# VH-VL binders against q91z69r481to671: the designs that were tried, part 30

Target 1, 191 residues: q91z69r481to671
Amino acid sequence: GRRNSHARHQDSGQVIPLIVESCIRFINLYGLQHQGIFRVSGSQVEVNDIKNSFERGENPLSDEQSNHDINSVAGVLKLYFRGLENPLFPKERFTDLISCIRIDNLYERALHIRKLLLTLPRSVLIVMRYLFAFLNHLSQYSDENMMDPYNLAICFGPTLMPVPEIQDQVSCQAHVNEIVKTIIIHHETIF
Key: E = the ipSAE of ESMFold2; O = the ipSAE of OpenDDE; V2 = 0.75 times the mean of E and O plus 0.25 times the DockQ between their complexes.

## First folded at step 15 (VH-VL; framework fv_ifabotuzumab)

Design q1 (at its last look DockQ between E and O 0.02; V2 from the best seeds 0.00; counts 0 for: pae O 12.6 > 2, placed apart)
Fold by ESMFold2, look of step 15:
Structure q1 (fold): chain C 191 residues (1-191), chain A 125 residues (1-125), chain B 107 residues (1-107)
Amino acid sequence: as target 1 above (191 residues)
Amino acid sequence: QVQLVQSGAEVKKPGASVKVSCKASGYTFTGYWMNWVRQAPGQGLEWMGWIYPGSGNTNYDQKFQGRVTMTRDTSISTAYMELSRLRSDDTAVYYCARDSEYEDYLTGSYGMDVWGQGTTVTVSS
Amino acid sequence: DIQMTQSPSFLSASVGDRVTITCRASQGIRDYLAWYQQKPEKAPKRLIYAASTLQSGVPSRFSGSGSGTEFTLTISSLQPEDFATYYCQQYKSWPYTFGQGTKLEIK
């Protein structure tokens, strides 16, 4: 597998990678009401074309390119996070983050998650805040797009917080999804 | 390796209900949407709806809204479809079908890649 | 809802023939289309997704083409085991819908 050319923007400090920013901006403009966004697959051809365009230094998602399929743009965003050498939620924090599911009070859970996330590099936190604010906003359209925080967590959990290979994949995946859901819902408290 | 095994055939009277089970193995049950599709004798395929086993969220075709209930038990990796107020035209083979694998490494559905063997439901007086 | 229409409903052909089946959508679905094969007394099997991408393990004599509203499944050299009913299915939006089917009979 080829490396994503924009994966290294995570290492450049406070800049949101252009591909991430562009995908999210495009979806905010055209895709908030799109049924099944992030769950329905995008066109393989369009996803590859968009990715290759960013690799050539182009921005195919500028305001004039409103023709792109929303599912394909969503696919590019997911592909970016899947391709990171270091997952957005580092594996070193996996056990600590998962343990937060035992906190029943959701506000208290959010505060403990915040405490754990503040140990991460600032550049990672900036991307997290941007992504989760967007996911929360998107979920507010769930009556139309069918993507509530539960559904979005399911679509993003495996990508953002991969279960380590030595762990029970089935049980841990449900816990990952619950943590990601909590972060979507309570992003203002956490970030 | 990935397998969906459904419960056995059912014979029902009009007005009754039927609950079909679909046991999944060989993959992470809570990570994939599960569809239900039926096929009347000599007829084509008809999508009934889906359930997401991780959350329990459902989406039903309007034709079945109010009569169908899809559920799951994650402890035994089993999905269920219950159809109530049965009529003779509900006689069909009922299939569970999983969303496709991420073969091209994109996350998302490309249709239904794994199907159960089908459960014949006969509704007659 | 997006209606899917297949043609022909029945098709009779000889071993070695090239066979085509057409599927038409009532509105544009880009390439959000899958093809299924169903043999008697068996569950459907996916052959093609994304209109033209061949499922792993499916013989290369099967191919798909098309986009938008018109799609074609092609079997380049018909084999005896290809006797089956074929369905197209759109997955652009819910409810997911199938074509009515094409029954392929081997002469």
Scores: ipSAE 0.116, ipTM 0.661, lowest interface PAE 6.1, mean pLDDT 86
Fold by OpenDDE, look of step 15:
Structure q1 (fold): chain C 191 residues (1-191), chain A 125 residues (1-125), chain B 107 residues (1-107)
Amino acid sequence: as target 1 above (191 residues)
Amino acid sequence: QVQLVQSGAEVKKPGASVKVSCKASGYTFTGYWMNWVRQAPGQGLEWMGWIYPGSGNTNYDQKFQGRVTMTRDTSISTAYMELSRLRSDDTAVYYCARDSEYEDYLTGSYGMDVWGQGTTVTVSS
Amino acid sequence: DIQMTQSPSFLSASVGDRVTITCRASQGIRDYLAWYQQKPEKAPKRLIYAASTLQSGVPSRFSGSGSGTEFTLTISSLQPEDFATYYCQQYKSWPYTFGQGTKLEIK
C-alpha cells in the first residue's frame, strides 16, 4: 500500500517537502543535461538509501561534494510522488482532467486545467507549481537530455496522475500523458 | 578505425539463456551509448535497449523487461547482452550498434553510426 | 510508443531511376530520424541522420528530407549496389522504433 510520504517529509512548516526540494535542486545543479533523465533507472540500492536517509530526517543531497548518481536522485523524486497516499492529481479530478483532452486549443485547454486545479488544496498547488516549473525548465534542455515535455509527461504521468483501476489503463494513459504535457508547457498559465 | 566485433553464432534450447558480446575498438568505449537491436529472419529491425558504458546505466524496451540484461566491461571495451527464458520467436540476428552520443549530444541528433556484424541466435527444441 | 510507418514495403525499379521512400511518424519527432541501408546477411548501415544529414562516405545521390511527421529518403539515380532494404528510425523517444522496411528490388 501507499504510505503518506507527504506528511512524513513536511517538517517545520516547510511548504515544499524537503525530499522534493532537495532532489529538484540537485538535478538543477547536476542533471539538467543528463541524457534520458527520469527514463533511465538508477541503482535501486542507492535510491532506497537516499529515501531512507530523508525518512530519518536527513538530507543526503545537501552536500556539494555529494557523488550520488543523478538517475538515482531522479528515481527518488519519482518514488516520492508514486508513494503518496493520495496522488498529486487526486483521483476525484481524474475524469474532469481527462475530459480536457477534447479541447483542441492548447492554451484553452490549459485554462480549463487551471480551473480544475484551483479547486485543490493550496498545499498541493504549491507543490505542483514547484514541480512543473522544474519540469518545464528541464524540458528546455531537451536537445541535450532528450526529455522534451512529452517524454517527461510519459515518465511522470503514471506517477502523478495514475489511472484509476476502474478505468481502461491503456486508453487513459495516453490522455494522462497529454494532460501532463500540457501542464508542463503551460505551467505559467496554469499556476 | 571504429569497429564493433560480436561473438559467434549461438544455438539454444527453449528456456535457456544466451549472452552475446560486443567488443569495441577505435574509440572511447565509455563515451558512447551502445544499443542492441535484433532482427528475426525475414523481419524488420527491433530495438531492444541501450547501455551507457560510462555509468552502466541501461534502458530496455518494455517488451524485454525482466528478460534482458545489458552489461559492460570497460577494461576490455566490451558490451554484453543476455537474454533469458528463450523462446523460438527469439531466433534472430542480434546487433550491437553505437549511438553517436558524444558527437551529437548537444543537438540530440543521435543515430546508430557503427554496427557490429551481428550474432545469429537460433532457438530450437 | 512512436510508430513509424514506411511506404512502400516493396519497390521495383531500374538502374538510373529516381526512387523515393516515405516514412511517417505517429507523432512529431522533429528531425530525430535516421535512414539505414541493409543488404542481405549484412548489418544495417546508416545513410542519413537528423532527417537530412548525409553520413560521411555515403554517395550524394542519397538525400533525406522532412520534419515533424513526414520524412522522405530519395535516391536520385539508382546504382546497382543500391538494391537493398531500407529502414527509417526515430530516436526522439524511447523505445527507439523502426519502420517496417522497404525492399528495393531490381525490375
Scores: ipSAE 0.000, ipTM 0.538, lowest interface PAE 12.6, mean pLDDT 89
ESMFold2 (binder alone), look of step 15: mean pLDDT 91; pTM 0.932

Design q2 (at its last look DockQ between E and O 0.03; V2 from the best seeds 0.00; counts 0 for: pae O 9.0 > 2, placed apart)
Fold by OpenDDE, look of step 15:
Structure q2 (fold): chain C 191 residues (1-191), chain A 125 residues (1-125), chain B 107 residues (1-107)
Amino acid sequence: as target 1 above (191 residues)
Amino acid sequence: QVQLVQSGAEVKKPGASVKVSCKASGYTFTGYWMNWVRQAPGQGLEWMGDIYPGSGNTNYAQKFQGRVTMTRDTSISTAYMELSRLRSDDTAVYYCARDSEYEDYLTGSYGMDVWGQGTTVTVSS
Amino acid sequence: DIQMTQSPSFLSASVGDRVTITCRASQGIRDYLAWYQQKPEKAPKRLIYAASTLQSGVPSRFSGSGSGTEFTLTISSLQPEDFATYYCQQYRSWPYTFGQGTKLEIK
């Protein structure tokens, strides 16, 4: 299947956090066909060890002899986005993004989402483009890993686009998942 | 300009080993999967395996498991394919070929867009 | 492993002819299919990828179609330089596999 190369991003000078790039690289190399990836929790000890290593400025996933559990690496990636002071999808855009769910046509929905996201800082957009390209790529292995765009959206939705406290958590979460799903599927149109 | 330049023709005896090199230029060597494909005289193309130079990760076709070793030297942007315990039916032209990456995707394979010129390996007693 | 079966193995045609080569996969490969052209004593050249996307620099008379298990390469009007051997290849899963090839000869 399709595999990962970081050459384009590195050569283009795009600024992707090392932890994000390394985790995604690792998953592309070793985990694309892993059943239930991002749905199965890895070892908390290993996740913390990897995370702490990155925080020390190291890259524990660059070693050719690396034998980390793929679920742990996946966990690190999710944990990174969950731990952001400001969610990848800013809360200021939440209401507008959710409103896009009313657009039935997915392509048209994607165009509206694009319009909203293009107002964000370039640095955020770069990370979004990188992440969602990866998620789309990963979803192409859904026959093997059982992670179609919807399943991936369920896993990442709460992390990337948390529902503000003033909102109804239950009703909005379903909408968040649909928005994230739409972005995964139509990432080329959106970014 | 993206280019792959392979080592010269080899003549080997049965039971020997051959190591073919493929030097890449014009792109970031470590960022693209490198395939090895061979073609026996008058026959079709046969995928042998691939390597990701950035990590050294490899995939081998079952037919060559235990007999093929793919490596790389990132310092000189060169990939290597070594085939051991050679036999007459290993006589073929061996190609290195880079996997393509489409702009709209983060990473991926879209077949092999750049090929080396091929290395003829002849196995004869 | 995914088996790729091309048809026909040999094809004779004349300049100006419309030519179609088919490739069948033993299981669904979505659009993870490439077509290559190979001329004698030359390395293969990618013509089509993603089943239907034309490689930059390849003449528009070449086209690819299909998804899942059935694929076709079409040359709308055969030119003298098109006489060669053509291969399909799936890259849906390891190991990557090629069709057995179709040799297109001049009638």
Scores: ipSAE 0.012, ipTM 0.553, lowest interface PAE 9.0, mean pLDDT 89
Fold by ESMFold2, look of step 15:
Structure q2 (fold): chain C 191 residues (1-191), chain A 125 residues (1-125), chain B 107 residues (1-107)
Amino acid sequence: as target 1 above (191 residues)
Amino acid sequence: QVQLVQSGAEVKKPGASVKVSCKASGYTFTGYWMNWVRQAPGQGLEWMGDIYPGSGNTNYAQKFQGRVTMTRDTSISTAYMELSRLRSDDTAVYYCARDSEYEDYLTGSYGMDVWGQGTTVTVSS
Amino acid sequence: DIQMTQSPSFLSASVGDRVTITCRASQGIRDYLAWYQQKPEKAPKRLIYAASTLQSGVPSRFSGSGSGTEFTLTISSLQPEDFATYYCQQYRSWPYTFGQGTKLEIK
């Protein structure tokens, strides 16, 4: 639909967008053990209905006895980040971020990624920290849900850090996925 | 441009193993689940399992658990299915088939959109 | 496992007929359903995904509908090339499962 950088961001810059917070809270409550979360597609009808409700200022996920499909809620979260006018990882940082793959040690790689991200606006870093803390937490259930950091990076790489049109799409996509995996694993070091 | 090309026909004795290959081209091999599906002569389709080439994670149908092994070599974009302790009722055409994603890859898989040409495996004494 | 049951198993029809094939799931699968066409000696070809979304390049005479446990594939005006076997497949959960097939034959 209509893509915006943040929906319902009306507070002092500490506020996580309601749609992001609501999706993550719902998945934390009902979906941590859900097999194939982010891999199996949600209902396109339900995904669109939930997305449109949030755009109208409603919160369809606030009902404690909600019967929403976990795959559809996961789809809404992915669609939100894909629809941002400015990607969560800004394109001007792209070349520097993917160059970090040359660092084989994941912890040292994380430290270099942190250095690059520290200059971003605090509001962006707050959303990043929230999202990646959730993705790391979800990956801790990978024995049940099948979504380890590698699988989650594949699901979110194209969404969070789109490859600029000038770059080689195929080789850069693999590098994006590796960087996103590093951030999931070492989110506490980075943020 | 997306293509799956499978290895040639095999004739095996009962008790042997067979390993079928499936070479992918025209897309990012590690970004899509690869399924294996078989079809006995004159019969319907039977899902055997899948592998995610990026991680190597597999899921096997209970019927084949303990007899099937699915692997891949990401350096040559090739998936493999090995079926052991073959019986005459394992005679079938074996297909590899890629999971699709919604066109914008944002929402996940919608079934299998690209199929290999099939590999005939005949098990006879 | 989610069992998929197609009806009918065999269907005879003439060119120009409207044909409907049904598929029932043993439990709710929302719209996580695909339809495939298979001609003899050929690999299956996906026609429809998400219960009702037509695959690119598939003729518009094919349509799908349904959600939950009951789904239909409709061919609005049967053509000679449409005589084949049709399969539904759920992808809601592991393991993925197929219906037993519907063979569409010349009447």
Scores: ipSAE 0.213, ipTM 0.652, lowest interface PAE 5.4, mean pLDDT 85
ESMFold2 (binder alone), look of step 15: mean pLDDT 91; pTM 0.936

Design q3 (at its last look DockQ between E and O 0.04; V2 from the best seeds 0.00; counts 0 for: pae O 9.4 > 2, placed apart)
Fold by OpenDDE, look of step 15:
Structure q3 (fold): chain C 191 residues (1-191), chain A 125 residues (1-125), chain B 107 residues (1-107)
Amino acid sequence: as target 1 above (191 residues)
Amino acid sequence: QVQLVQSGAEVKKPGASVKVSCKASGYTFTGYWMNWVRQAPGQGLEWMGDIYPGSGNTNYAQKFQGRVTMTRDTSISTAYMELSRLRSDDTAVYYCARDSEYEDYLTGSYGMDVWGQGTTVTVSS
Amino acid sequence: DIQMTQSPSFLSASVGDRVTITCRASQGIRDYLAWYQQKPEKAPKRLIYAASTLQSGVPSRFSGSGSGTEFTLTISSLQPEDFATYYCQQYNSWPYTFGQGTKLEIK
């Protein structure tokens, strides 16, 4: 697998990796209204420091006095998913998921996406549910943070659902973004 | 300057164990994964495993499971690789190699950007 | 495990030549691929990471390309100091694996 803390948390029996939970918690507390969140990159050095801290078994985001930059914390969250050995959305489901773009009715599309995602391991679904609930919540602050569901999908699409090499990267990326957007909007229906 | 300095050459008998050290300097030892790679004479590179010094977490190649132990002493910024039950085909140069400090934010890509000078281990009866 | 297959294993070329080495992964590794150069009795040196990112200090005549399962290392104009053995390595999944190497020799 890639460099991440997922394996460590699995050993602890934690359903949601601590790094994911902590980053999301931190953003919920301090970053919901942060303009350009997940679009603006944080300090690479700080991102690495936070990541490394989690890898040491620490939680650098648990302290009330934590003064980490929101963009760095956001970066850590994205980096975690990017670094997964297997993408959150498995490549084996890519074609089927992309095919859902043909469904014009968004609610119906969501139902089809749900059906496909229910074939995934429960552990993955739990993380997805948690993540997309957060992203939906974050998007409700789009008037302040400028991150509507589509903008968030643009940021997370490549990370969560990378386009397989055998596919057209440009055309498929647009579809990926739409699928991720749909999931953000209809997360309650899907999960 | 980032540097990895390994211990000296070793000559061992079959069945013995060898422990190679790798002292790191010029960077925060605990913050970067350390890989171990070996190379038999005239052969290619073979990944043995890695350790994250901050936590002590390790990953070993299946080939070496049960025979290799990677440890670290953070107080002296030193990583160790111990290989037991040595046999002749363990004769090789053993390298420690640090993962890159330049992590790609978008891809999460790494690499081994700094290498030790290598430690020659000879196993012969 | 992910198998990395390099081609060719041996390559003879002259100074000034354009040289291309290929690396194939048994499964998709996205862009998590590095290229290394190794000279005799020396430790390997990273040339490329993330499939196409040039290591700082490496001459621009070196370039990497590819994603997924097919990758290439290219030397646009071979220099005398470039004669060495080259390895690709995936770091998409544990265990990390190397190609068998490509020895670049003087013709």
Scores: ipSAE 0.012, ipTM 0.543, lowest interface PAE 9.4, mean pLDDT 89
Fold by ESMFold2, look of step 15:
Structure q3 (fold): chain C 191 residues (1-191), chain A 125 residues (1-125), chain B 107 residues (1-107)
Amino acid sequence: as target 1 above (191 residues)
Amino acid sequence: QVQLVQSGAEVKKPGASVKVSCKASGYTFTGYWMNWVRQAPGQGLEWMGDIYPGSGNTNYAQKFQGRVTMTRDTSISTAYMELSRLRSDDTAVYYCARDSEYEDYLTGSYGMDVWGQGTTVTVSS
Amino acid sequence: DIQMTQSPSFLSASVGDRVTITCRASQGIRDYLAWYQQKPEKAPKRLIYAASTLQSGVPSRFSGSGSGTEFTLTISSLQPEDFATYYCQQYNSWPYTFGQGTKLEIK
């Protein structure tokens, strides 16, 4: 049976949402060399069970819970960002962010992206910094996990920076993925 | 409506190269990984590698590293697989096959849902 | 590399029979398994993904079960169109690998 929210513990004092921090810490401990992380699907049942546990105020990914499937934990992280009422990258910044693809030099592109992102609320920037530092770190294992910055951008671009409905989804999606890739590679410059 | 149509049968000599094409229609070509799988006569299926047409990024099975090149032309929604330094044991049917459900990006791949009709490559003296 | 072993390699059965095909992985793959059907001179067709989820349009006489290292494809009442070769395939890690196949023939 499901437990209702009146029994859950809310983490009102944590800057990074507990579910995000828990997923990332779990993957850092057990999943950095796991082939196809974020590309290969996890178990839908396990993804939903983990999500529901967090909604009940439980933490199924604590250090004692090391038996979870890496692809399912990755799926929980993607599902969290997909479920946000407002995307991590606000729709109001879409046109400005996409225009940065015109800057061919990746370092200069990163500096322009930084300028755009620094206008966002501090709490959003903290989550961005945490996520992209992790994605950069994960990509350093691409010889083993097969997930370079572009593959990771494919997995997160649509969720993090959705293309507005009135735009050409295919061409804009390719540009979103390129911007997300730039942020993964140059996260230290941007954040 | 979703279709993968491959180029016709080929006969090659040992040492030559072959390039098989796979034309996609009915879906967003650049949004799905494309796999290449082969099947020698009377044998099972063997995964050779994949390509993401949106970027051209590839992953090759170790057995084919150095001999296989996977490419695409996004203007005509066509993927290509080229196998060089052909040997008699490269005689097989070569399939292209699309990853399932990746366009949504929610959970990732569940295997290959759409296959081309296959291209027979015969390598003989 | 994860090795996939199917059993049996050949199976002779009659219309109406219940048929069971087993697939064993050399290491745990959770439910990252698909089943394919291949008829002579045709491309494979996916029947099942995620070990037990039936592909849309596949008859309900097909079912899949298992997780970890042991998986089963069952055909509850064999029909004439079901005589084919069946393959399991893992997508847990690269390279993706297939079982050697089970050829299902009429008796």
Scores: ipSAE 0.112, ipTM 0.647, lowest interface PAE 6.1, mean pLDDT 86
ESMFold2 (binder alone), look of step 15: mean pLDDT 91; pTM 0.934

Design q4 (at its last look DockQ between E and O 0.32; V2 from the best seeds 0.00; counts 0 for: pae E 6.4 > 2)
Fold by OpenDDE, look of step 15:
Structure q4 (fold): chain C 191 residues (1-191), chain A 125 residues (1-125), chain B 107 residues (1-107)
Amino acid sequence: as target 1 above (191 residues)
Amino acid sequence: QVQLVQSGAEVKKPGASVKVSCKASGYTFTSYWMNWVRQAPGQGLEWMGWIYPGSGNTNYDQKFQGRVTMTRDTSISTAYMELSRLRSDDTAVYYCARDSEYEDYLTGSYGMDVWGQGTTVTVSS
Amino acid sequence: DIQMTQSPSFLSASVGDRVTITCRASQGIRDYLAWYQQKPEKAPKRLIYAASTLQSGVPSRFSGSGSGTEFTLTISSLQPEDFATYYCQQYKSWPYTFGQGTKLEIK
């Protein structure tokens, strides 16, 4: 499979967090064809161990001989985004992003989403571009891993773009998933 | 309390269709995958597929492809499983079962933690 | 598809006995295994998940062990209410698959 062409950054100027880069790299190497990736949770113990290792400044996924469970690595990636103080998709943009669902043409929808996302900090956009490029690539293996853009959006939607408490959780979640799906599919247009 | 309540028993002729309902309560219906599992008389459990109520996305076992349709009505937290072109070997108890695996990994649970009471479907000429 | 094979298919035991049921997977499933109990004319009930984690509300006499391809459900001291059919299930990949079941009967 294709590897991310993003250069590694030093800790002092690293634009993409090591945990994100390492998890995605690991999945690209070993998990692209893994059925149900991001759908099935890994071992909580292993997930926590990996997470804690990163928090200690280590990279437990750097060893090519690592025998970590793909589902656990996937879980670590999701937990990272969920654990952010500010969600990757900020709550301030939630209403505007959701409104894009009214645009029927997916390409036009993507253009509107792009306009909204370009208002975000450069650092956030870089991480988004990296993540969604990966998710798009992963979805290309949907015949094997059964994770098409829609399924991936279901898994990542709540994590990346949580529904604000003041909003209707049920109705908005479906829209969140559609927005995330659109971004996965049209990531090159958007970023 | 988390609960799944299914529709009543059905008797159908071969070639007909049956639609079983599963009403969920006590949790966010749209946030959990819903499985359908059947059990023929005196036999084991057979997974048929799942639906994600939040989106309506489905995944069916290949054995049932083309005959099974899983849907949901989120307004009443109800999942539906329709099986068409019924055969005698479709006679079974059909269960809806919630997949306890929450997509954001909050639950830490695995497998099917809550089951409906089952719906008996009899296919006979 | 991942095939799950349980043994034995039938087991007779007495109250107070230690009972062990085994489940084998055709390929490695790590700990993505659940155990269910089913009583006659009732829906299955999850007892164990993640191979060894006891479901809340399930008596401590039930325990699960194993990883990879070999798994075991153990009842340390059989109680009258434990006579039922037990199923293992993998949820590592789709389709989800069950063992053929183990019917535990009173001796």
Scores: ipSAE 0.023, ipTM 0.632, lowest interface PAE 5.3, mean pLDDT 89
Fold by ESMFold2, look of step 15:
Structure q4 (fold): chain C 191 residues (1-191), chain A 125 residues (1-125), chain B 107 residues (1-107)
Amino acid sequence: as target 1 above (191 residues)
Amino acid sequence: QVQLVQSGAEVKKPGASVKVSCKASGYTFTSYWMNWVRQAPGQGLEWMGWIYPGSGNTNYDQKFQGRVTMTRDTSISTAYMELSRLRSDDTAVYYCARDSEYEDYLTGSYGMDVWGQGTTVTVSS
Amino acid sequence: DIQMTQSPSFLSASVGDRVTITCRASQGIRDYLAWYQQKPEKAPKRLIYAASTLQSGVPSRFSGSGSGTEFTLTISSLQPEDFATYYCQQYKSWPYTFGQGTKLEIK
């Protein structure tokens, strides 16, 4: 049988990686009001310890383990996405995605983003839906955690949608952050 | 090359306001939080607050709430700190300082990695 | 607010000496601590972050250690250019706070 504390990703058949699912559930339970979540870096030691535990087939973030530093759990989640060989938003879609900022009507913009994302594998879309639903939910606590959709977009933009090296990094990064913000706000329309 | 260049020294009377500018170059201005830190003559460093230039959101140390206003102009990559109702004990060097770069492993703040050269504000009758 | 206390406030040492500066937090801050060097009439420069990680370009004679509430900056062999004031800073929570500083004078 599959055990939550020791389940391997491929053993459970989960489309959402266990480390992603575990980090998000932990933050939903203990971290929604945490000041500066995703903005303040986690402890390098604790982030590495958690990551290594998942690599050994352990789940140090089970619901019974509320002792972990929220910034470190947030850091593990960002580390996962930053470490992907292929970014969550593929570089092949980059130009088309950032061009959507020229659409002023936000509902129409969301529909165009949806069209572009529907061409992606379903496994990628499932992870996107899970992540962005969580980021939207987290942003609803911005009075306490100070992380509105715009602040979360700057924290995740570089990780989720890297600017290709041949592009102007400064101007493109601002556009990436706007697209990511749009997806956080309008995730129900997009996914 | 990342750098922050601040406006020149100011001399003010008690009760006046001062507005210090901080022009950023070499990075995406709207994607990094900007701190303001002051240092009175012969004393240590005192954090005043931050602004996020992308949204204009701010967070001020309670000591300055109601007297400090942090703003920005994204078209010229410039942050501003305005301190009102000046007192003689506001005499200090005022620094802008960027939060850590988002290029790093773990992507997040590890303190302030780039500082402006400082702006001396003198408050005297 | 998390209070940061440095000791000593003043330190005089010779070139080649090993010097240590201690920083104490009023509550646990894990390793959310940075060390800055400030030379006269200059802006602070970050030396160390995450309590023990050297900033790129900082000489290897500088090292940091500690976690929780007690932290140490060490200069293993003092050089003439190390004449400066050193500050610790916590970044666990807002407001960010600094130690009062340690002025290092080289004989």
Scores: ipSAE 0.088, ipTM 0.662, lowest interface PAE 6.4, mean pLDDT 86
ESMFold2 (binder alone), look of step 15: mean pLDDT 91; pTM 0.933

